# VH-VL binders against GTPase-activating protein BEM2/IPL2 (BEM2): the designs that were tried, part 10

Target 1, 199 residues: GTPase-activating protein BEM2/IPL2 (BEM2), of Saccharomyces cerevisiae (p39960r1967to2165)
Amino acid sequence: VPLEDVCERENTLIPTIVVKLLEEIELRGLDEVGLYRIPGSIGSINALKNAFDEEGATDNSFTLEDDRWFEVNAIAGCFKMYLRELPDSLFSHAMVNDFTDLAIKYKAHAMVNEEYKRMMNELLQKLPTCYYQTLKRIVFHLNKVHQHVVNNKMDASNLAIVFSMSFINQEDLANSMGSRLGAVQTILQDFIKNPNDYF
Short names: E, the ipSAE of ESMFold2; O, the ipSAE of OpenDDE; V2, 0.75 times the mean of E and O plus 0.25 times the DockQ between their complexes.

## First folded at step 4 (VH-VL; framework fv_disitamab)

Design b5 (from b1 with light chain Y32W; at its last look DockQ between E and O 0.11; V2 from the best seeds 0.00; counts 0 for: pae O 7.0 > 2, placed apart)
Fold by ESMFold2, look of step 4:
Parts: C-alpha cells; structure tokens; sequence
Structure b5 (fold): chain C 199 residues (1-199), chain A 118 residues (1-118), chain B 105 residues (1-105)
C-alpha cells in the first residue's frame, strides 16, 4: 500500500504500524546488541505482520504487549520489512533522484557542506506531509538507536547501511557503480547524526 | 566494469591455513558488502559470511564461524578469507561476491580452488 | 533457517523447449528470491532478482515469478548456451536451493 494512502485512510501523519513498532523498540530494544543488524526469526516477523493486518486494522487498542512479541529483533525486522515493501521511496517517487543527485554532487566534492545542508533543507520542505513526518519520526528514532551505540553496537553508519534499501529503487541498487546507494547512505548517516540540522 | 578478482588456486596439506584474496574494481569498495560462498566439487552453493569493508564488521554462517576469518583492507580495495585447520572436506571452490545487506549477489569473483590433500 | 527446496534436480531438454524450474521456501519470504545461472568451471551469474525482475543484459527468454513460498524460473525457448545449472537463493539469510542441472537430451 502507498504511504499516503495509509495515512489518508487512518487520518494520521505517520502510519500507525510505524508508530507502534518504533515505540516498542524504543521501550525495550535500544540496548539490544546488533539491533536492526541481527535478523529476527522470519516466522515471528510474519506472525507480527499478519497480526497487524488482521487485528490492527479493526482494533484501535491493538498493542504489542503480548507474549507472541517477545523477540525484539522480530519487531525490528517487521519494521525494516514494512519500509522495504512500501511501493514508493520514502523520499517519494517524484523526488528521490533530486535527493540522491544532490548527495552525489556533495560526495564528488562539487559543493561545500553548508551549501549541501541548505539545499537538502529545501528538498525536505517540498516533501508531501506524510513522507516528511514519517521520515522525521524514523530519523529521530534512529538517532536514539545511535545514541545507545556503546551497548547496541549500531552507530549511524551501520544504521544508514541497513535502511538505505528503503530509499533506493532496486534497479539503482543493482547499478554496477552503486553511486545512488552511496548517496542514500550519505544522506541517512547525516540525518541520523544531525537530525536537528534537517528536522 | 565491476570486477572481483580472486587469488589463484591453492594446494594445501591437512592442518594448514590458506588466505584467499578478492580485489575489487569499478565501484566504491566501502559501499557494498563482500560475501563468501563455498562450492564443494560437484555440489551446490553455501553461503559462508559477509564483511562490511568500511567498518570491518562481519557476520558468519554458524557452520563456518570456527573455520573462516573474513577481513578487508580498504587501502587496497581487497577482501580476504582465511581458512584454518584445513581438512579434506574443505576442498572446494571459494567465491567472493558483491552484495548488500539482505540482498542478492552480483557480480561474483571467478572462484579460487582450494585442494586439501596429503 | 529458511530451506529452499529446488526441483527438479535435473532436466533433459532439447533446444527450443520451454523449461520450468521451481523453488519452495520453508517460510514466507515475500519476493526476496534471486536466480543464478552457473556454467561448468564458471562463477554464478545473476539472472533474476526480487523474484521477477530481470537483470540487465539477461535475455528476455528468462523470466521469474512467485511470491511467499513458491517461485519459478522459466526459460521460454531453450538455447544451446542455456545448458547450465540454475540456483535459486533467498537473501534474507542467504540459503540456496540445491540446483537444477539443465542438460541436452
């Protein structure tokens, strides 16, 4: 389902599944060694996805306070899979190349950092509200994970690598040079380290 | 053109070690993972582990965690896999492959045959 | 771990035949499947990613389909250069099918 369709149907700025998954990870997962890197069991991930599809769609009181959801890596895996299965890039289909082209120029030393940040902020202001608010929620979440790096071993660089797949189309990921992959990683790492510069 | 070029074939005795190199070109080494895959003679493919060349972080198939050590040298754009305490059942072709986190492999190195015989 | 059961283990076929190879995953893996071709003495070559996406430079006679647990690779009209071993792979935790050897009848 497109992100905007979910937010419209729910009358929310951020999909409810995203909020519930991130809140649970923030409650009990921030110190989990290898959070987001170590895969949760696929069976548990699938069970959680199915529960959201069946129970969460018709029960506004649906929670993750259940013995079925004991495995924090399954909750993290469910979140990663949700993002990866979105039909549109989180930078939006219309703007994903604008974001990555800017970062490619920056990586090639074709602009200085202050110009890069200014232009990045201009692009962020053009995102549809649902995309912007969802991205903001995710970035601040990943900043919290980054702040716990002493215990969880997941710094901003590692998190950027893990989440880049949600921001790039698969043809660009298969690109022989990977320039857009490196661009997405640069954008996300900077967002995660410096969220207040952008959000 | 993206290329992964592996070191040449090795013949070793039981108990020895071998270190296989995988030199990359045509892309930014630190933007992708390097995976290692074993193929015993006449057999299928078995994933051994990956390395993030930027950080040196690794993740292993549990079957190989006591056999293989994966490293990378980002100053030479080269990944390595060392196999220790070689036994005859370690005789195989070993491939490196470019991949990413939870993704497919493309391209692959040409493979390195390691033969363990006394 | 996630097992990939590939069938058949071999197929004898003639040039021009339609060949279908299947993989069944032990658990739902969405569309996280790749298909590789390996010729004798060579490295595997990526044909299909994301279950159905054709890699650049791969002939259009190759196609992939499936989602969840059941996946297929189809060669619509077998050519002499297609005699090889084919592997499916799930890439959540990197398990390969056992391979399918396509050989001349």
Amino acid sequence: as target 1 above (199 residues)
Amino acid sequence: EVQLVQSGAEVKKPGATVKISCKVSGYTFTDYYIHWVQQAPGKGLEWMGWINPDSGDTYYNQKFKDKATITADKSTDTAYMELSSLRSEDTAVYFCARGYYEDWFDPWGQGTLVTVSS
Amino acid sequence: DIQMTQSPSSVSASVGDRVTITCKASQDISSWVAWYQQKPGKAPKLLIYAASSLQSGVPSRFSGSGSGTDFTLTISSLQPEDFATYYCQQYYSYTFGGGTKVEIK
Scores: ipSAE 0.390, ipTM 0.788, lowest interface PAE 3.4, mean pLDDT 88
Fold by OpenDDE, look of step 4:
Structure b5 (fold): chain C 199 residues (1-199), chain A 118 residues (1-118), chain B 105 residues (1-105)
Amino acid sequence: as target 1 above (199 residues)
Amino acid sequence: EVQLVQSGAEVKKPGATVKISCKVSGYTFTDYYIHWVQQAPGKGLEWMGWINPDSGDTYYNQKFKDKATITADKSTDTAYMELSSLRSEDTAVYFCARGYYEDWFDPWGQGTLVTVSS
Amino acid sequence: DIQMTQSPSSVSASVGDRVTITCKASQDISSWVAWYQQKPGKAPKLLIYAASSLQSGVPSRFSGSGSGTDFTLTISSLQPEDFATYYCQQYYSYTFGGGTKVEIK
């Protein structure tokens, strides 16, 4: 289901599942070594996904403190999987190439840092509200993870690599692997390190 | 070829300070962490700490937090480790090594022998 | 802190022998284990990373296995140049094993 449809249905700016998963990870997982890199139990991840699909979006009794997915890596894994299964890039299908083109140009030293930031901000402001808010929430979450690098050993670069595949849809990935994936990593790394520069 | 070349052997008196260097080549200095490892004579390896040359962020083994100071100079692609208040127990070979993020070490510098004797 | 107990501390072997070195972690460290070879007066050399991934350029007679707490480095057929000291390392928190010296029998 497209992000916009989810937000519209839920009458939210951010999907409820994203909010719940990230809150739980922030509660229990920020200091978990290898957070988002160490895979969770596939069985636990699937159990969590199924439970959320059936009850998690609307049932306030749904809890992420369940023995079926007690390890935070299962929760983290569920979040990654959710992002990967989104039909659209968090940069939106319409704008993902604009974002990556900008990053590629910047890396080619065709513009100075201040200009890059300015132009990036302009692109971000053009995103639909649900995309912007969801992206912002995720970036700030990853920044928190990054801040705990001493304990979890997941810096911005590492996180950017882990999540780069989740920020482009399958069609975009198939059409432009390599340079654009690297560009997404560059963008995410910068967002994670300096979220206040962009949001 | 990726190389880490360390400064030469040092002989110091107790209480002195020594600063050893690790110059890298063959790759982008800021893309990888630099780790430091101690090896006392005839003993095993002990991790001391790392630096992110891009950000300058460091993280130390608690055992060495008051002994070692790790720095990096992006302009010269060189990492440094300073050992203060040297004691005989600090006599060891010290290695720098490239880290894949916070993961394994490859390659290693050739090592720098620091001898502390009165 | 995570401890890495490496065994044996030394092993005498002949060329052609199968040599097995074990490293036991004090807690589950997934596959965050590397193996290094060190010869006298030289820097350690990476052999295996991620518990079982062979580093480029390392002979195929070297292999690593294990996950969780128990890890093994195996030399399937010892060669003359393999006599050295080997170390396991967990890069969960960077602790090394005590080392295993492989000596000529």
Scores: ipSAE 0.015, ipTM 0.580, lowest interface PAE 7.0, mean pLDDT 89
ESMFold2 (binder alone), look of step 4: mean pLDDT 94; pTM 0.957

Design b6 (from b1 with light chain D28S A50D; at its last look DockQ between E and O 0.05; V2 from the best seeds 0.00; counts 0 for: pae O 10.8 > 2, placed apart)
Fold by ESMFold2, look of step 4:
Structure b6 (fold): chain C 199 residues (1-199), chain A 118 residues (1-118), chain B 105 residues (1-105)
Amino acid sequence: as target 1 above (199 residues)
Amino acid sequence: EVQLVQSGAEVKKPGATVKISCKVSGYTFTDYYIHWVQQAPGKGLEWMGWINPDSGDTYYNQKFKDKATITADKSTDTAYMELSSLRSEDTAVYFCARGYYEDWFDPWGQGTLVTVSS
Amino acid sequence: DIQMTQSPSSVSASVGDRVTITCKASQSISSYVAWYQQKPGKAPKLLIYDASSLQSGVPSRFSGSGSGTDFTLTISSLQPEDFATYYCQQYYSYTFGGGTKVEIK
């Protein structure tokens, strides 16, 4: 389902599934070695997705405090899969090329860093509210993961690479020879390292 | 055009070490993972592991974690795989391939035959 | 561990025949499946990604279908250059099927 439809139905700014998954990872997963890099068992991921579809959508008290959800890497995997399955990326269909074109120009040295940050902030302010708030929640989460790098071995660069495939469609990836993928990685790495510059 | 060019065939004795190179061109080396795949003679394909060339992070198929060491050199746009303590069952063609996290492989290197014979 | 069971192991066929190859995953993997063609002495070549998406430059006689656990590669009218070995792959954790050799009848 589209992000706006979920937030409208729930009367929320951020989908409930996102908040619950990120809260649990922040509670007990931030020191997990290889968080987001080491795959969780697909059986556990499928079970968790089904539980959210059946219980979380109709029972607002649904919680991940259950022995079924012992594997932090499955919770992380479920979150990554949720992002990959969104029909529209968090940069939105309308704006994803604006975001990536800006970063491509910056990487090609066609603008200086301060101009890049100013224009990126202008693009962020144009996002629909639920896109912006969900992106903000995710970026601050990944900043927390980055701050735990001594234990989890997941710095901003590695996180940007892991999550970049959630922000570019398959056609753009195939046609760009990686230029838009590198652009997304640049954007995400900067967001994760410097969230207060943007949010 | 995107290309992955591997080092040439090797003949080794049991107990030796071999290091296979995979040089990339036509894209930014640090934007994609490099995967390694074994194909024993007359057999199918088996994934060995990947490297993130930007961070140096690796992840291995458990079967190969004590056999293979994957590295990357950002200054030369080259990934490497070292096979240690070679045995006759390590005789295979070894491919590098460009891929990403939870994604398909495209393109592949041409393959490097490693023959272990006494 | 996600196993990909590919069948048949070989097909003897003539030019113009329709060839169907199947892969069954041991667990649901959505559409995380690719199909590769490999000719003797050559590297695998990507044909299909995301279960059904045709790679640029691959002839339209190749098609893929399926989701979840059951996946199919079809060659609608076999050509002389299609005699090769075909592999499915799941790429959540990178397991290949055993391969299907398509050879001259």
Scores: ipSAE 0.055, ipTM 0.663, lowest interface PAE 6.5, mean pLDDT 87
Fold by OpenDDE, look of step 4:
Structure b6 (fold): chain C 199 residues (1-199), chain A 118 residues (1-118), chain B 105 residues (1-105)
Amino acid sequence: as target 1 above (199 residues)
Amino acid sequence: EVQLVQSGAEVKKPGATVKISCKVSGYTFTDYYIHWVQQAPGKGLEWMGWINPDSGDTYYNQKFKDKATITADKSTDTAYMELSSLRSEDTAVYFCARGYYEDWFDPWGQGTLVTVSS
Amino acid sequence: DIQMTQSPSSVSASVGDRVTITCKASQSISSYVAWYQQKPGKAPKLLIYDASSLQSGVPSRFSGSGSGTDFTLTISSLQPEDFATYYCQQYYSYTFGGGTKVEIK
């Protein structure tokens, strides 16, 4: 289901499942060694996904403290999977190439850092509200994870690599995996390190 | 010609503080990041941190976050790195280098030897 | 963190030899790799950037290849001035390889 449809249906700016998963991870997982890098139990991840699909994230009976997905890595894994299953990039289908083109251009030394940031901000302001807010929430979450690097050993670069495939849709990935994926990694690393520069 | 010229060798006692400079020429100081790299005697290279001379923003290797303070003076086209609470383990050659954001380093300063001995 | 495993740590070679140095990243880093040459008492010098781009002024006998996790620096025909220590580096977190000392046989 497209992100916009989810937000419209829920009357939210961010999907409820994203909010719940991230809150739980922030509660239990910020200091988990290898958070998001170390895979969770596939059985637990699937159990959580099925529970969410059947019960819904808005159901008060749904809990992320269930023994079926006790390990925080299962919750983290479910979040990654959720992002990967989105039909569109969080940069939106319409704009993902604009974002990556900008990053590629910057990496090619065709502009200075100040100009890159300015142009990136302009692109971000053009995103639909649900994309912007969801992206913002995720970036700040990852920044928080990054801040706990002493314990979890997951810095911005690591996180950017881990999540890069979740920020590009499958079609775009298939068409330009090398250059586009690298560009997404560059963008995410910078966002994670300096979220206040962009949001 | 683009050049990064660093200050001279330093000899310090344990517990002391040292501040080394890196003056740039041949290009616009604020267009590139300045990185700092440590090389202990007979050892490899280790990145310490960078500064954006335009904004003053910095980012540090966690290993050096409590050891090094990187600053820049736009009026003199000079970057600085201050090392505090010096120990024998801090004895090394320290290099500044020009970087384009988080890209490769070119060129490098000639290096500054800091010797910490009692 | 991203680790760069460089091999070999040292290599003995003669003038005219083909020398190959390898750097392996602990995870995929696209082409964000640079190679440097360092001679004793001198600063490192950039040879290759973005895995395969030759820096201006660097002899064509130097070349870089690779993407993802495996990267290679090649000196097609070693010259007397090429005896030095070489380092790979990745851009994500700026980690360097352990270095490779190219010595005269």
Scores: ipSAE 0.006, ipTM 0.537, lowest interface PAE 10.8, mean pLDDT 89
ESMFold2 (binder alone), look of step 4: mean pLDDT 94; pTM 0.958

## First folded at step 5 (VH-VL; framework fv_disitamab)

Design c1 (from b2 with heavy chain E102Y; at its last look DockQ between E and O 0.09; V2 from the best seeds 0.00; counts 0 for: pae E 14.9 > 2, placed apart)
Fold by ESMFold2, look of step 5:
Structure c1 (fold): chain C 199 residues (1-199), chain A 118 residues (1-118), chain B 105 residues (1-105)
Amino acid sequence: as target 1 above (199 residues)
Amino acid sequence: EVQLVQSGAEVKKPGATVKISCKVSGYTFTDYYIHWVQQAPGKGLEWMGWINPDSGDTYYNQKFKDKATITADKSTDTAYMELSSLRSEDTAVYFCARGYYYDWFDPWGQGTLVTVSS
Amino acid sequence: DIQMTQSPSSVSASVGDRVTITCKASQDIRSYVAWYQQKPGKAPKLLIYAASSLQSGVPSRFSGSGSGTDFTLTISSLQPEDFATYYCQQYYSYTFGGGTKVEIK
């Protein structure tokens, strides 16, 4: 389901499933060693996905406080699966090349940091509201994970690598020969380290 | 550097049990899963299962769930795979490999040849 | 289970040749494909992850492409050290292709 359709159907700025999964990870998972890197049980991930599909993220009685959901890495895995299964990435199909081209120029030293940040902010302002708000929620979540690096061992660089696969679709990844994936990693690392510069 | 070092080759009779070790170094053992892969002589690679060393949770390829038992010892940074009721068809090289879930494998152990002969 | 059909099963090639190996998944796996090189008596070595991302230390003559169900590993100019067996892998549920042996002609 397209992200805008979910937010429209739910009358929200951010999909409810995203909010529920991130809140649970923030509650009990921020100090989990290898969070987002160490996989959860595939069985638990699938069970949680099926529970969301059947019981719905929008059901106020649905809770992650259940013995079935004891494993934080399964909750993290479900979140990553949700992002990868979106039909369109959070940079949007229409704008992903604009984002990555800007980061490629910056990596090649073709512009100074102040200009890069100005242009990146301009691109962010062009995103549809639900894309922007969902991206913002995720970036601040990953900043919290980064802040707990002493215990969880997941710094901004590690997180950027893990989540870059969720921000570029298969067609763009296949055509990039690695350049656009590296650009996404650069963007995400900067967002995670310096979220207030962008959001 | 990250290394996975496996125990040496084994020769067993049919019906025996073997336990292969995979000791890791160069990273925190509980940060990654350990996967096990079978390669029969002259054949390709077949995934057997994984363990999360932090929780002890395992997941098995259905083909191997009654043959293999995967465990981990956090005190020695070592994963194990036990093969029971060995038959000639179990003759293979067995690899351990480091991976994340929904992830590629890097690095691999050097492999352990298990030969089952009457 | 997701099946990976790899072709050809073997390739006879000379140093300097371009070699192309294909892998087809039985269902859409996006870009969740890795490619490995295995030399006789050795463990597999990761070459490509995420269909097209080159692993650190792997020469740029190796490249990966494809998405969805059709994937390709290309060696642009074969070197003597590249004679080996190559495997694709999908990592939703960890199925390998049957392998492609690249031999000297």
Scores: ipSAE 0.000, ipTM 0.462, lowest interface PAE 14.9, mean pLDDT 84
Fold by OpenDDE, look of step 5:
Structure c1 (fold): chain C 199 residues (1-199), chain A 118 residues (1-118), chain B 105 residues (1-105)
Amino acid sequence: as target 1 above (199 residues)
Amino acid sequence: EVQLVQSGAEVKKPGATVKISCKVSGYTFTDYYIHWVQQAPGKGLEWMGWINPDSGDTYYNQKFKDKATITADKSTDTAYMELSSLRSEDTAVYFCARGYYYDWFDPWGQGTLVTVSS
Amino acid sequence: DIQMTQSPSSVSASVGDRVTITCKASQDIRSYVAWYQQKPGKAPKLLIYAASSLQSGVPSRFSGSGSGTDFTLTISSLQPEDFATYYCQQYYSYTFGGGTKVEIK
């Protein structure tokens, strides 16, 4: 289901499931060693996924405090899986190349940092509202994770690597894995390190 | 080829300060952390701390927090470790090593012997 | 801190022997273990990462296994050039084992 449809259905700017998952991780997982790198229990992840699919995470009765997915890495794993299963990148299919082209150009030193930030911000402003808000929420979440790097060992670069695959579609990956994936990593790293510069 | 080349052996008096360098080549300096490891004569390996050359952030083993200062110069692709208030027990070979975002160490520098004697 | 208890501290073996070195972590560290070889006067060399992944260029006689708290480095058939000290490491907090000196009989 497209992100826009979910948000419309829920009358939200961010999918409820994203909010719930991230809040729970922020509550008890920020200091978890290898957060988002260490895989959770497959059984727990699937159980959680099924619960979301059945209940839609729209019911206030839904809780992430369940023995079936007690481990925070299961919750984290479910979140990663959710992102991967989105039909569209959070950069949107229409704009993902614009983002990565900009990053590639910046890496080639074809523009100054201030110009890059400005242009990136302009691209972000062109995103549909639900994409922008969801992306923003995720980036700030990852920034919080990054701030706890001493404990969780997950800095912005590491997180960017882990999540890069979730921000690029399979077609783009197959066609230009080296350049596009690297660009996505660069973008995410910068976003995670300095979210206020972009959002 | 990825290489970490350290500065030469040092002989110091007790109370002195020494600064060891680790120059990297063959990769983007800011893409990896630089770790420092101590090895006393005939002893094992002990992690001292790391630096993120991109941000300049550091983290130390508590044992070495007051002994070592790790820095990096992006303009020269060089990491540094300064040891202060040297004592005889600081006599050791010190290695720098590349770490991939809190992962394993590869490759290592060739090591720098620091000898502290009266 | 996570402790890595490595055993044995030394082992004497003949060429062709199977050598096994173990490392026990004080807590569950999944597969975040590396093994290094160090020869006298040289820097450590990476052999195994992620508990069981063989580093490129390392002979296939070296293998790593384990997960959670118990890890093993195995040399299936010891060669003369394998005389060295071996170290395990966890890279959550970068603690090393005490080392195992492998001596050739």
Scores: ipSAE 0.108, ipTM 0.684, lowest interface PAE 3.0, mean pLDDT 90
ESMFold2 (binder alone), look of step 5: mean pLDDT 94; pTM 0.956

Design c2 (from b2 with heavy chain Y32F E102Y; at its last look DockQ between E and O 0.10; V2 from the best seeds 0.00; counts 0 for: pae E 15.5 > 2, placed apart)
Fold by OpenDDE, look of step 5:
Structure c2 (fold): chain C 199 residues (1-199), chain A 118 residues (1-118), chain B 105 residues (1-105)
Amino acid sequence: as target 1 above (199 residues)
Amino acid sequence: EVQLVQSGAEVKKPGATVKISCKVSGYTFTDFYIHWVQQAPGKGLEWMGWINPDSGDTYYNQKFKDKATITADKSTDTAYMELSSLRSEDTAVYFCARGYYYDWFDPWGQGTLVTVSS
Amino acid sequence: DIQMTQSPSSVSASVGDRVTITCKASQDIRSYVAWYQQKPGKAPKLLIYAASSLQSGVPSRFSGSGSGTDFTLTISSLQPEDFATYYCQQYYSYTFGGGTKVEIK
């Protein structure tokens, strides 16, 4: 289901499931070694997914305080899976190339850092509201994870690698070796390190 | 025990197509990516691409984008790699390997030799 | 793309010798480096992951070190079964080093 449809249906700026998952991870998982890299129990992940699909994220009866999902990496795994199953990049299908082009240009030293930030902000402001808000929420979440790197060993670069494929479409992955993916990683790394510079 | 078992050696003519299989056991097929690696005779290892068996998503080394097609069958826990328009330079041992996102490869399949000769 | 420059390409050594193999990454890849051992006609075998973590079942004479751009695989005391080709890999984008063949002197 497209992100816009979810937000429209829920009358929210961010999908409820995203909010719930991230809040739970922030509550219990920020210091988990290898958070988002170490896979959780598949059984738990699937159970959580099924519960979410059946009960709906908006149902007050749906909680993440369940022994079936005690392992925080299962929750993290479910979140990654959720992002992977989104039909579009969080940069939006229409704009992902604009974002990556900008990053590629910046990496090529064709612009200074302040100009990059300014232009990136302009692109972010062009995103649909639900994309922008969801992206922002995720970036700030990942920044929190990054801040706990001493314990969880997941720095911004590591997190950017893990999540990069969630921000690029299949066609771009197939057509561009490293360039687009690397650009996404660069973007995410910068966002995660300095979210206030962009959001 | 986790195992990746590949199909047997292939001998093909130039221009032909070959499809190699990689059957996994000992773990949930959809939990890990399957990578493919080429090793020409007497040469080093070169990554070709991966597939996410769960979603079917693939990502290729640009060098092999037009050469290799990677697929997966969840019903049989088997990954496939098809090589098209075979040339002599495609003669190599091809390995499948298990990985999780941007992680190391473990374990590996035993390799499949593909020989392309007139 | 990230290049992994592995050295030396070959080394002759005797049983009991200390062997050191180096890989240099073209950019900072943190500790996302693995080392593999490959014997003729066999598949690569994982020795080290995360630059310095020893894979289960691998003898303690193998060790890995490094972070950022410079990485090293060390065999503290070479054993007869250690004569093989070794490869480093960065799994940031999955490129391998050129390999190092450890031969009998």
Scores: ipSAE 0.000, ipTM 0.523, lowest interface PAE 11.2, mean pLDDT 89
Fold by ESMFold2, look of step 5:
Structure c2 (fold): chain C 199 residues (1-199), chain A 118 residues (1-118), chain B 105 residues (1-105)
Amino acid sequence: as target 1 above (199 residues)
Amino acid sequence: EVQLVQSGAEVKKPGATVKISCKVSGYTFTDFYIHWVQQAPGKGLEWMGWINPDSGDTYYNQKFKDKATITADKSTDTAYMELSSLRSEDTAVYFCARGYYYDWFDPWGQGTLVTVSS
Amino acid sequence: DIQMTQSPSSVSASVGDRVTITCKASQDIRSYVAWYQQKPGKAPKLLIYAASSLQSGVPSRFSGSGSGTDFTLTISSLQPEDFATYYCQQYYSYTFGGGTKVEIK
């Protein structure tokens, strides 16, 4: 289901599943060594996804405070799976090339950092509201994970690599001949390190 | 097929410098760290440090911080480790290995024997 | 600094034997352990990651178990190609066990 349709159906700015998964990870997972890198059990990930699809649709009070969901890496895996399964990335299909072209130009030293940040902010303002708000929520979450790097060993660079495939669809990746994956990593790393510059 | 191919064996005198290369293929070089591991003759494995090839950031085991310099060249998909002021105790096989941040190592390079003899 | 104490240092075994190798961490490292096989003159080869996850292409006679501080690699029925040295590794700060040489009896 498209992100806009979920937010419209729920009357929210951010999908409820995203908020619940990220809140639980922030509650008890920020110091987990290898968070987002070490896989949770696939059975637990699928069980959690199915619970959201079935119980969350009929019970707005659905919670992750349950012994079934003890493994924080399964919660993190479910979140990554949710992002990968979105029909459209959080940069949107319409704008992903605009974001990545800007980052490619910056990496090639064809613009200064101040100009890059101004133009990136302009692109962010053009995103539909639910895309912007969901992206903002995720970036500040990943910044919190980064701030706990002493314990969890996941800095902004590593988080950007892990999440880059979630921000570019297979179609967009194939059309770019692979160059846009590196651009997404550059964008995400900067967002995660410096979220207040953009959000 | 993911491969890490290291430069050939070296014989050096004490006080010399050696630079070992590790060329990768079969994956995007900047997507993973390159780790370096020492194995002295007849001994176990000892981690030396890593480089993030995308940023150039490095981190060293304190034991090797003043001995090794790890670099990467994105244009050739090659990581390097330079060992300076070689001594006989630096005689070892040196491996590069692909890994992520706080990750297991897979695959490994074939190893480069450095022999320091007078 | 996390020490990995691996035992035994060597094992003499016959083809078909069950071989068990242990590693003990100096502190709780949850499941952040890998196991490697190394043959003479060769690079180490990954067998097990995350304490119990079998790497693709590794025969099912290899298994890993444990969490916290105590970890085990088991070869259920030793084959001729399994005579090698085996290392555990914790990958929180990258220390290796001292190795276990599995030799033909």
Scores: ipSAE 0.000, ipTM 0.450, lowest interface PAE 15.5, mean pLDDT 85
ESMFold2 (binder alone), look of step 5: mean pLDDT 94; pTM 0.958

